# Ledger of designs, part 93: VH-VL binders against q9h9l3

Target 1, 176 residues: q9h9l3
Amino acid sequence: PRKMVAIDCEMVGTGPKGHVSSLARCSIVNYNGDVLYDEYILPPCHIVDYRTRWSGIRKQHMVNATPFKIARGQILKILTGKIVVGHAIHNDFKALQYFHPKSLTRDTSHIPPLNRKADCPENATMSLKHLTKKLLNRDIQVGKSGHSSVEDAQATMELYKLVEVEWEEHLARNPP
Short names: E, the ipSAE of ESMFold2; O, the ipSAE of OpenDDE; V2, 0.75 times the mean of E and O plus 0.25 times the DockQ between their complexes.

## First folded at step 3 (VH-VL)

Design Sh4 (framework fv_sotevtamab; at its last look DockQ between E and O 0.05; V2 from the best seeds 0.00; counts 0 for: pae E 11.4 > 2, placed apart)
Fold by OpenDDE, look of step 5:
Structure Sh4 (fold): chain C 176 residues (1-176), chain A 120 residues (1-120), chain B 112 residues (1-112)
Amino acid sequence: as target 1 above (176 residues)
Amino acid sequence: QVQLVQSGAEVKKPGATVKISCKVSGYTFTDYYMHWVQQAPGKGLEWMGRIDPYDGETKYAEKFQGRVTITADTSTDTAYMELSSLRSEDTAVYYCAKDYSYGSEAFDIWGQGTLVTVSS
Amino acid sequence: DIVMTQSPDSLAVSLGERATINCKSSQSLLYSSNNENYLAWYQQKPGQPPKLLIYYASTRESGVPDRFSGSGSGTDFTLTISSLQAEDVAVYYCQQYYDTPTFGQGTKLEQL
């Protein structure tokens, strides 16, 4: 448990036409949901599309944002050696330009027992919001201050905890 | 509580320009986009455009492009919508509306509406 | 622009009965990254501004009665009032905010 963290990131668009997804916020929580990291992050390239409707990122959030290089270092220090839990976490790692070992990665968007518990098709990709509502009876992503990556990370951790024992046993028998 | 209060009804002649205001209270003006929506009598809702009060960046619907100007005064927490070259078809109630969340472009708070009548 | 089409244009429902309003979008409103549908529902009564009922296709706005529910995904969405109340008589609009905001043409809900 103490070796487990959950992560959620928000991205903005950079590069030509803003098609490059760049990290703009990262939140990390521990097993108990305590916030270990929560920073706005300044991409190394000019932001072309804040993708605000998706990311909740506004221009004003970037004024004092942590430079990507610095933030990445901080985040990697936290993640190193940990089991990292996330939802569709490949997007987060891609934005971080960092790939955590598969054996230490848990993606709640690809855990069949979790979907089964939520009465969803085991092979379907369900939204974090849906799973959280169904299994935790909690509404997330309903706030008035944009997407909360902290809230999402906390929900992701709580969801994983519901199937932790079963899934860890499964992974032990079937290493990735 | 959050509230949007719009200026009063306007009567204009064709070709004239109308400018209506929307004063906000109860929240940080610069945190949310301010949108304007047109509703002709007995008709549906039509998005006109929006402004980011933080830096004044605007987007307009194509239908109103060239005739509509949306501005914001952060010193008074007031958004404005100016519509020029008025036509009879512009007779409508105009609403300002706030994003329910940062840049969401769905609207949780609306002004009471401003009737603009265009007649010769 | 994404075109929103509601059906029916009008309907009459008896008190206590279910009311169903449909909304179709010309493009999918499902965002693949978070699997959310960027669709909202509004209620508008005469002489009043629209009132937000549902966003993200199925999330009720605070203060909205439980009898209101939103469902659907992709291009087909539904607003359901499980048991019509007298105060529910109004015009209802769907609105997409996946791209530049656009509204459906509205559905007039009357009491039968």
Scores: ipSAE 0.555, ipTM 0.847, lowest interface PAE 1.0, mean pLDDT 94
Fold by ESMFold2, look of step 5:
Structure Sh4 (fold): chain C 176 residues (1-176), chain A 120 residues (1-120), chain B 112 residues (1-112)
Amino acid sequence: as target 1 above (176 residues)
Amino acid sequence: QVQLVQSGAEVKKPGATVKISCKVSGYTFTDYYMHWVQQAPGKGLEWMGRIDPYDGETKYAEKFQGRVTITADTSTDTAYMELSSLRSEDTAVYYCAKDYSYGSEAFDIWGQGTLVTVSS
Amino acid sequence: DIVMTQSPDSLAVSLGERATINCKSSQSLLYSSNNENYLAWYQQKPGQPPKLLIYYASTRESGVPDRFSGSGSGTDFTLTISSLQAEDVAVYYCQQYYDTPTFGQGTKLEQL
């Protein structure tokens, strides 16, 4: 049986006015929520905006951060061959400069049964925070120091489990 | 439009205290440090200190430690700098300035400046 | 505190000519792990607040003309104006933000 992991990334601003999003932290958890990977990552370009209120990244985290090329290799080794769960996961893959097979990708921001359970429109893109509160009765992304990618990855896996049987059957009958 | 609007010019006697305001608009006040910078007539720029408006944490330059107090009022999006025991050499323009990103301590937006004149 | 020293204290440059301003720090401003120099340059015109020109030693702030460039690393930095315009007459400051912020004493740029 194919193993499943959940991923979440935090980005900082690079490029003019900090508009370009570059990877600065990545967390990966297994099916049970155990942390498989959690590293601060040094972008290959100058950081213009740490986005700390949302990213949790500060200049001190970059002093001993893993260089992007090395971190990317470590992360892709974990993801290869696995079903990867995320929330708005295309942004995470873009930051990793990586394409994961669509048939092995699960995006909790685009699962109609999950939205239906949350009493949300099936085509709406719902925030991780809102889905987690509604369906798991938990508050995430609280506090004053930005998001935790570990917390977010764990919440994403728990959300997927709520619809896993239904959605995996759907995908088997309707291959991407 | 992002703006930092400071209170008007002040004339003070030696030994007095001055309190300058800096009203923020166009961005979220609690997302960035607010800094204060002194510029004496015909002189360069000198950093005085800063506050994180989110939790009120401050840091002061050694030269001003003990005489400067920086505060923030998140209900009005206004920072304040108070300088006590004024001397003639405190005659200067005082600027508030915003971090370009949280904790960076380079300054992308500046107030218009407040002239404080200390004379007998 | 890190001491920032600019040279010259003043200079006069003809329109269209190159202006060069130097800045030296008392210690390195480079974080070697991320290869960033924590050095900014500001322009200040009479009666106005300073305006950010360059951050991270060489990165131009949005809206700053291409004629402004920053260079250098470690302890030695340079601001260059490749072709002076009349509106570039101002005082220029370097500033370190590696530690507690400090500024150079300023360089007054005048039109010949």
Scores: ipSAE 0.006, ipTM 0.551, lowest interface PAE 11.4, mean pLDDT 89
Fold by ESMFold2-Fast, scan of step 3:
Structure Sh4 (fold): chain C 176 residues (1-176), chain A 120 residues (1-120), chain B 112 residues (1-112)
Amino acid sequence: as target 1 above (176 residues)
Amino acid sequence: QVQLVQSGAEVKKPGATVKISCKVSGYTFTDYYMHWVQQAPGKGLEWMGRIDPYDGETKYAEKFQGRVTITADTSTDTAYMELSSLRSEDTAVYYCAKDYSYGSEAFDIWGQGTLVTVSS
Amino acid sequence: DIVMTQSPDSLAVSLGERATINCKSSQSLLYSSNNENYLAWYQQKPGQPPKLLIYYASTRESGVPDRFSGSGSGTDFTLTISSLQAEDVAVYYCQQYYDTPTFGQGTKLEQL
């Protein structure tokens, strides 16, 4: 009965030499892949490294971006009480400075049945790009201009749906 | 086709200033940093500095700081490099170069080079 | 500044044979947040600008023949040409972009 959403965030580099990952975009989609949220987010700290090859973020995206505190509030209202699906989702929650209950969190980088379907070792951490190609026959994260967090969130939801019944049964027997 | 076209060769006397242009075509000028690289005759490559054409932000190598000025004109899609107080050791080919991804300082497209000769 | 050192300074290789060029950095070029090495390789022929061959140590630039490959991580990097062709005679440069860009001194590749 709980609603399910998928999230993907893009981070830029802040702090010394750009080594700190700060939230700069967040996309959230519903079970059917419809966009519920997609905003560029202005970090409170100076951006040292846009990491554009991965993030797709440039200076122009920051001009009218939603300040971090406001965006965080909006995002948390969407996530609270829902099952949240992501890929390596700990990184997204860290960037949001947010704790989501483990019982309501689904990480497609740590679901053994999903790796098994992709003919990969069950305990290996596989990239979203690899799993999406193997299981959905779709190329994502193409080119040098950065990733689309909407595309990544949509792919993540579709991947989870492939193992949803099996994995929810597993979690009911083995609560996190 | 993505191209960077530089202005022609210059001959200058010691103490003079040189200004080289780099005209951009085939991509959005404000989407990538423009860098300048010096290559003395028979020598290797040395990074001089860069500009972000989006807002005019510049960064210069310590060796050239105080002598180099990099500018960009978004109305003509042209970057400029100005080097002052020229010395004979500044005799070199100067290249403009586009970063391969915004803010990543590896260079996928280069201008043809401009030879600057400094002699008395 | 990060110092880049190439070896050898010059190399002569027969057509069809393997050419190997090495590059060492004075500090690690591995960026922990994305697990990438910030190292590029360039080819330069007389009278021409450098041409990007490889970036992120092992990613081949579009249009570059697959006989060119890059390998290595941290401080030790290698450019390999699996089977030398006549058009490969050039000077090769490594470049780090982990910090303010610096280039190796170059390796001159000649046909034996």
Scores: ipSAE 0.308, ipTM 0.763, lowest interface PAE 3.6, mean pLDDT 92
OpenDDE, second read of step 4: ipSAE 0.488; ipTM 0.832
ESMFold2 (binder alone), look of step 5: mean pLDDT 93; pTM 0.949

Design Sh5 (framework fv_sotevtamab; at its last look DockQ between E and O 0.50; V2 from the best seeds 0.00; counts 0 for: pae E 10.5 > 2)
Fold by ESMFold2, look of step 5:
Structure Sh5 (fold): chain C 176 residues (1-176), chain A 120 residues (1-120), chain B 112 residues (1-112)
Amino acid sequence: as target 1 above (176 residues)
Amino acid sequence: QVQLVQSGAEVKKPGATVKISCKVSGYTFTEYYMHWVQQAPGKGLEWMGRIDPYDGETKYAEKFQGRVTITADTSTDTAYMELSSLRSEDTAVYYCAKDYSYGSEAFDIWGQGTLVTVSS
Amino acid sequence: DIVMTQSPDSLAVSLGERATINCKSSQSLLYSSNNENYLAWYQQKPGQPPKLLIYYASTRESGVPDRFSGSGSGTDFTLTISSLQAEDVAVYYCQQYYDTPTFGQGTKLEQL
């Protein structure tokens, strides 16, 4: 039986004009919301823009951060063989330089039954903040200090659980 | 509670340098970027640059690169903006502004503004 | 740099009536990782510095009255004042903070 985890990442700007999104924090939680991994990660390139207003990453977080290559190895070991849940998860995998099997990937930004429960158009891309407020009656990403990847990963798992039975049945009938 | 208090109006001749101060109170100076914004008479707002008071790192708008110098003195909780080689088009009100969270570039608290007039 | 264009340049509205100001950006302000729009609105009265009204396109800053609301996504944004008060006469600016900060040219809101 396959186990399920949720992942969320925060990115900083590297490369020309800081427009390349590079991994600077990753949090992974299990089905019950317990934290399996939560590390600040040092990109291999110079950080041009910390993007702190939404990443929550500051210069001091990078002082003892785990180098990207090491962190990637640790993260991929946790993800291997598991159903991985995320919100707009393609960005997280891109930052990890990794492609998880599509059949084992669940993206809460694109689950029609979840949108329906939120009284949103089934084909709309909904933010994690809005879905969490509507369906869990909980405010995440509050204030101006950036996001918590632990909080976001936990919210993502809770949202998926609301539609897990229906969506897993759908995917069994319609393999990706 | 949070205040940004700027130095007074200046009248300068073309080619001169002006240095404007911005004194911070009511929050920890080193925890937020300090930004500088120009507003020419009857015109809109234009971002000039910013400093991280924590380590002194600066970034400048391309238009002002080479003429603007932004500094911070953490012993007095004061930021400074120095604009050199002044021209008549530099006549403007200059604002200091605090970002609303570290590294954001939206501004929740502004100084009162400093008028710099450049004339022959 | 991302160009911000406001419309109209000026607007006259009667007290108690709705005022609507539009802002368009030359690029999307929607950050894909968190699905938030990096757009702010400011109010500036004569002789005063700008005052932050709205951030993330639709979130009111502390102390801003409920009559102010922001909406829109991507490249098209709107500031709405549902019932104009005399103290709302000002110039309004939109500002993006997705990249190097840039401001719209301003919209002068006047009492009709």
Scores: ipSAE 0.006, ipTM 0.568, lowest interface PAE 10.5, mean pLDDT 89
Fold by OpenDDE, second read of step 4:
Structure Sh5 (fold): chain C 176 residues (1-176), chain A 120 residues (1-120), chain B 112 residues (1-112)
Amino acid sequence: as target 1 above (176 residues)
Amino acid sequence: QVQLVQSGAEVKKPGATVKISCKVSGYTFTEYYMHWVQQAPGKGLEWMGRIDPYDGETKYAEKFQGRVTITADTSTDTAYMELSSLRSEDTAVYYCAKDYSYGSEAFDIWGQGTLVTVSS
Amino acid sequence: DIVMTQSPDSLAVSLGERATINCKSSQSLLYSSNNENYLAWYQQKPGQPPKLLIYYASTRESGVPDRFSGSGSGTDFTLTISSLQAEDVAVYYCQQYYDTPTFGQGTKLEQL
């Protein structure tokens, strides 16, 4: 079986009026939840909006942040050949300017069996926080500390593990 | 214990300038925005502006733009709010307040307030 | 700016009874990525600064009694005091921090 990793990214705003979402932090964990990667990342363009209330990113985090091109190389090296698990993962890949093969991608925001297990409509897009609470009885993204991309990546992996067998069988019969 | 301690009450003439201080203790000054909120007597709360003490970056409400200046002294952990061209309608209690998380602009700790009276 | 409108402007409730204050925003305060509503509630007593009660629409600040609860999502929010106590007499404000902070006009809660 292929190795699995889970990824979660935080983005800041660059470009005109800060409308461009640029990668500012990336966290990757393995199947057991061990952190493989967790770095602040410096976008190639000037940061107009740190989106701190959303991203948890501060100006201080960018002082010694890893340049995007270097970080991207490090991240892609980790992801290559892996099954990559994420929540609404298309946003992460977009920020990375990299798109992982669909056959090796698992998006927990689009797994009907997961929603069903959480007593949610199968075709609905549920938040990571909601699914984590319902299925893992764990609170994430709470308190005054903002989001933790490591915590989110770990939660995403744990959620997927709940439906891994069923979903992998489904995908085997219905390849994307 | 986290505290914001403001300077004392002020009485000013119309056209004058007032500068209020807010000294912080119990937390790292540069780890949170410092906000200022105006409250006229018997009226509601109105956000005036904020400063990031880390680098001095400020943002002001349109209503006060051009008359308000917020500064921070990291050597003394003190924020300041200066309001110029005072008018009678500026008579109010002014509060400093820190956001509960950096950049999350809801306020968990407040100063005791400073009454500014503007009268001829 | 996002406009916050509270209702009612004033409310009288008997001790031990439920008090309900509503707050409406002109725009949604829900951030879809984390499913949080950027809405706070404050209590202010005469001669005192406001006190944070609720943030993220429903998260109770540390030290706030259980009888206080926040609910709602999107544009409609509610602060509930399940059983009014004498010390709960105050003015209550909602505040959004989805964008540049703005407050509701306040609701004066009195004892009936």
Scores: ipSAE 0.476, ipTM 0.826, lowest interface PAE 1.2, mean pLDDT 94
Fold by ESMFold2-Fast, scan of step 3:
Structure Sh5 (fold): chain C 176 residues (1-176), chain A 120 residues (1-120), chain B 112 residues (1-112)
Amino acid sequence: as target 1 above (176 residues)
Amino acid sequence: QVQLVQSGAEVKKPGATVKISCKVSGYTFTEYYMHWVQQAPGKGLEWMGRIDPYDGETKYAEKFQGRVTITADTSTDTAYMELSSLRSEDTAVYYCAKDYSYGSEAFDIWGQGTLVTVSS
Amino acid sequence: DIVMTQSPDSLAVSLGERATINCKSSQSLLYSSNNENYLAWYQQKPGQPPKLLIYYASTRESGVPDRFSGSGSGTDFTLTISSLQAEDVAVYYCQQYYDTPTFGQGTKLEQL
């Protein structure tokens, strides 16, 4: 049996007018929701827009943040060979400049049975906040201080567990 | 409860300098930018500049560059706006205003305003 | 410098009727990385500071009645009051925060 982890990343804006998304925090939790990794990450480029409403990142978090190259190595060591769960996870992998095998990737924004349980159109991309409220009766990402990537990773793992048996059977019959 | 309290009205002569204070309560002063906005009588709103109280970084509008100085005192949770070489057209209400989110530059909490009258 | 232009300069609306205020920017306020429009709306009553009503073009600030709504994208934005109340008589300003903040000239809303 493979180990399973859930990941959520926060990005800040770099480049002209902050239009480029750069990794600034990463949280990884295990199957039970225990934190395996949670670090602020210093982008190699000047931060133009902290996007704090969503990211929760401020200048203070960058002072002792782990440089991107070092953080990337630590994160990839945790992810390699594991089933990785995320929500719209392609954004996290893009920010990490990383390719994770499709066969070991689980994206809770693209699992039709999960949307069905939430009374949502099967092929729609529903937000993590919406699915968590509908299926777990829990409010996440509240207020204006930004998201907690730990909270988001934990919610993502719990959502996946609701459809795990059904979805793993589907993937065994229909490999990606 | 979040509140911005500004110093009282000022009457100045042309060429003078005015310094207005904005005292913060109900939130952590270093967690949001503090902005200053001018409103001339019967006119609209004009952004003057801002400070990040965390590190003292300032940014000013081009119109006021060279005449405006914004500072922050984290020991008293107070922001200041100093405007020099006053002219009659500087007669206005001056507001301090807090970011709705760090660095977002839309303003959810405003001071009550300070009227500065420049008489000649 | 991004120029914000509101229309009309003033309008009069009867109680219970819909009020519509328009705001145009000299360049797009749509931030492609997060697909948000960096546009806010404020209400200002005489002798008072402005009050934030809407940010990111359509997100209502906490405590603002749901009769206030914002819409639009790119360069053209609208503030709508679905059913005018007496308390809504005020000057309304749009503001962009895509670049250095700039405000529209204001729209004075009066009761007919």
Scores: ipSAE 0.222, ipTM 0.740, lowest interface PAE 4.4, mean pLDDT 92
ESMFold2 (binder alone), look of step 5: mean pLDDT 93; pTM 0.950
OpenDDE, look of step 5: ipSAE 0.385; ipTM 0.806

Design Sh6 (framework fv_sotevtamab)
Fold by ESMFold2-Fast, scan of step 3:
Structure Sh6 (fold): chain C 176 residues (1-176), chain A 120 residues (1-120), chain B 112 residues (1-112)
Amino acid sequence: as target 1 above (176 residues)
Amino acid sequence: QVQLVQSGAEVKKPGATVKISCKVSGYTFTSYYMHWVQQAPGKGLEWMGRIDPYDGETKYAEKFQGRVTITADTSTDTAYMELSSLRSEDTAVYYCAKDYSYGSEAFDIWGQGTLVTVSS
Amino acid sequence: DIVMTQSPDSLAVSLGERATINCKSSQSLLYSSNNENYLAWYQQKPGQPPKLLIYWASTRESGVPDRFSGSGSGTDFTLTISSLQAEDVAVYYCQQYYDTPTFGQGTKLEQL
């Protein structure tokens, strides 16, 4: 059967006035939370805004970063044919310039049973931080130094595992 | 505790140069941009420029381009702002300020200010 | 440069009453990629440096009382003090950081 991974990407601002979100870090973990990939990624365009409060990325991280084209190839080899779990994952796929099949995509920001377990409206878009605190009793994205994409990917996988059985059954009955 | 401590008040004659220091403590100096903001007496705030202490990259506001020089000394965790060809309208309080997040350019921590008076 | 315009230039409010200060930008401060408004609010008392109150238009800085709130999006922003206290008498500035930083001209808040 298909393997499952969780992904979290960090983006920096490139292009005019930093308006474009460009991939600058990607973390991928397996079902058990083991790191399969975690690299800083050098965008092909000049970085205008590091967005460090969220991304955790600074100029020193770019010195030995993997160029975007190479990193993208590595990442897509890991994702292809697998069930990919993420939170607001459309942003990650956009940054990767990649389309992953909907049937193999799981977005923890749009899983009604997960919101229900957190005592949140089923169709609301809840933050990863909120769901992780409510359901795993764990604080993530703490402080002003930026997010850890490894921490976020691990939390995302653990959240999905809470609803995996019922959600996979739902998807089998209601294919996307 | 995070704080920025600036050098003391200066009195200068027109045409002179002033150099103000801003010493940081309580955070990693190279992790945030350091900005300089001018406030003329009874007036509002005007951004002058900034430096990235990590590599010394600077950006200056058009109004001050050619007269302002911002530098950083990572061995002493101190930023400097030098303003040349002083005019009476440069009489102002000058603030150093740390950006809220790296490169964000909203300012969470400010120095106490340095009054520069330009008179005959 | 993005021009920031505050209104009113000054206002007087009685203790316990609501104070509202407006800020308009000459172009949108909403960044579509992260859906954030690049706008901050500062409080400045005589002889003191400005103090950051609000960033990202509505996020309150640590240690700032909850009577302070920021709202708005795009080009129109508001700072609200729900119940004025004596220590809130100050000049308030909005600032954009979407582009090269620029400040509003300031709004002087006085106790009526």
Scores: ipSAE 0.006, ipTM 0.516, lowest interface PAE 13.4, mean pLDDT 89

Design Sh7 (framework fv_sotevtamab)
Fold by ESMFold2-Fast, scan of step 3:
Structure Sh7 (fold): chain C 176 residues (1-176), chain A 120 residues (1-120), chain B 112 residues (1-112)
Amino acid sequence: as target 1 above (176 residues)
Amino acid sequence: QVQLVQSGAEVKKPGATVKISCKVSGYTFTSYYMHWVQQAPGKGLEWMGRIDPYDGETKYAEKFQGRVTITADTSTDTAYMELSSLRSEDTAVYYCAKDYSYGSEAFDIWGQGTLVTVSS
Amino acid sequence: DIVMTQSPDSLAVSLGERATINCKSSQSLLYSSDNENYLAWYQQKPGQPPKLLIYYASTRESGVPDRFSGSGSGTDFTLTISSLQAEDVAVYYCQQYYDTPTFGQGTKLEQL
């Protein structure tokens, strides 16, 4: 397989009413699902809403968290020049304040063949949880204590691998 | 067994202060917010505020701001709600409630309720 | 504050029949980042605290019978009891947790 990683970020709410999404955890896995990076990240702004049901982030995780500027540098070193797989990945890149080349970006929420395999409308945006259950027969994001970004990144890579050959061929014929 | 056990009913005069306790058992007290909800007789539910027992951070509803104080004692796994300057309109059942996930503000476990009657 | 409005205020249903309770919010409860609706449903019987039935609009709490279901998105939500049983007679409340928590005024479900 080529140089390819999958990423999943967890965000907390900062700014007025907690409406700004700020990076608070990032997990990156390689093609085989091995963890390359997994750190809690301290936002530069006051956290208004931990969004723990989704993020799994609590105040205790912030005590020794890596400051945003340092974490961002570490993460970008891993992502630069690689094919990066994610689900609704524009949210992750926005939280990282990073623009990854479209030619090297794979978003499992926008791959028509993947939806087709899941018996979903080809142009619908399906959740990671739904696609993982339908195609991998695996329940992720279970329970009330928040999501595991490692689990989500691993599931995302496995989903992409189901359509990798046909989608890479499509992209070669139809460059973004 | 997860339980929230509240202190008993109170009868107070207008202008008095009431302090209600909520003792926790069966889960880690510092892992979830503790909320307080008011229910006037024959009426619906109003959120009053919450505390994060991990660090004592509080947030209060605007209606009760300045009159309500929520505290937590991690040595006894007990949360408290103190309401001052009582009025007849404060006559209600007061519930403590645990959020279903840390910081989620939906409530899976509730105390049995404490009736506070404010009358002359 | 987000205002929650339930309808009807009271409903009488025969045992074994379907009961439907509606809840409307003054603004969307759908959070685009996770695609979830921040809406819960509670059951309250006289002299008892509320009991959580449904969260995220449609996820049933553990131990809640499958005759209870939640549906809807954005501003319009429904709680359905597919076949009413005697123990279901209660007041039902919807609650948003998209912002500072607010509850609907309640719907009293009675047996015909």
Scores: ipSAE 0.007, ipTM 0.579, lowest interface PAE 9.6, mean pLDDT 90

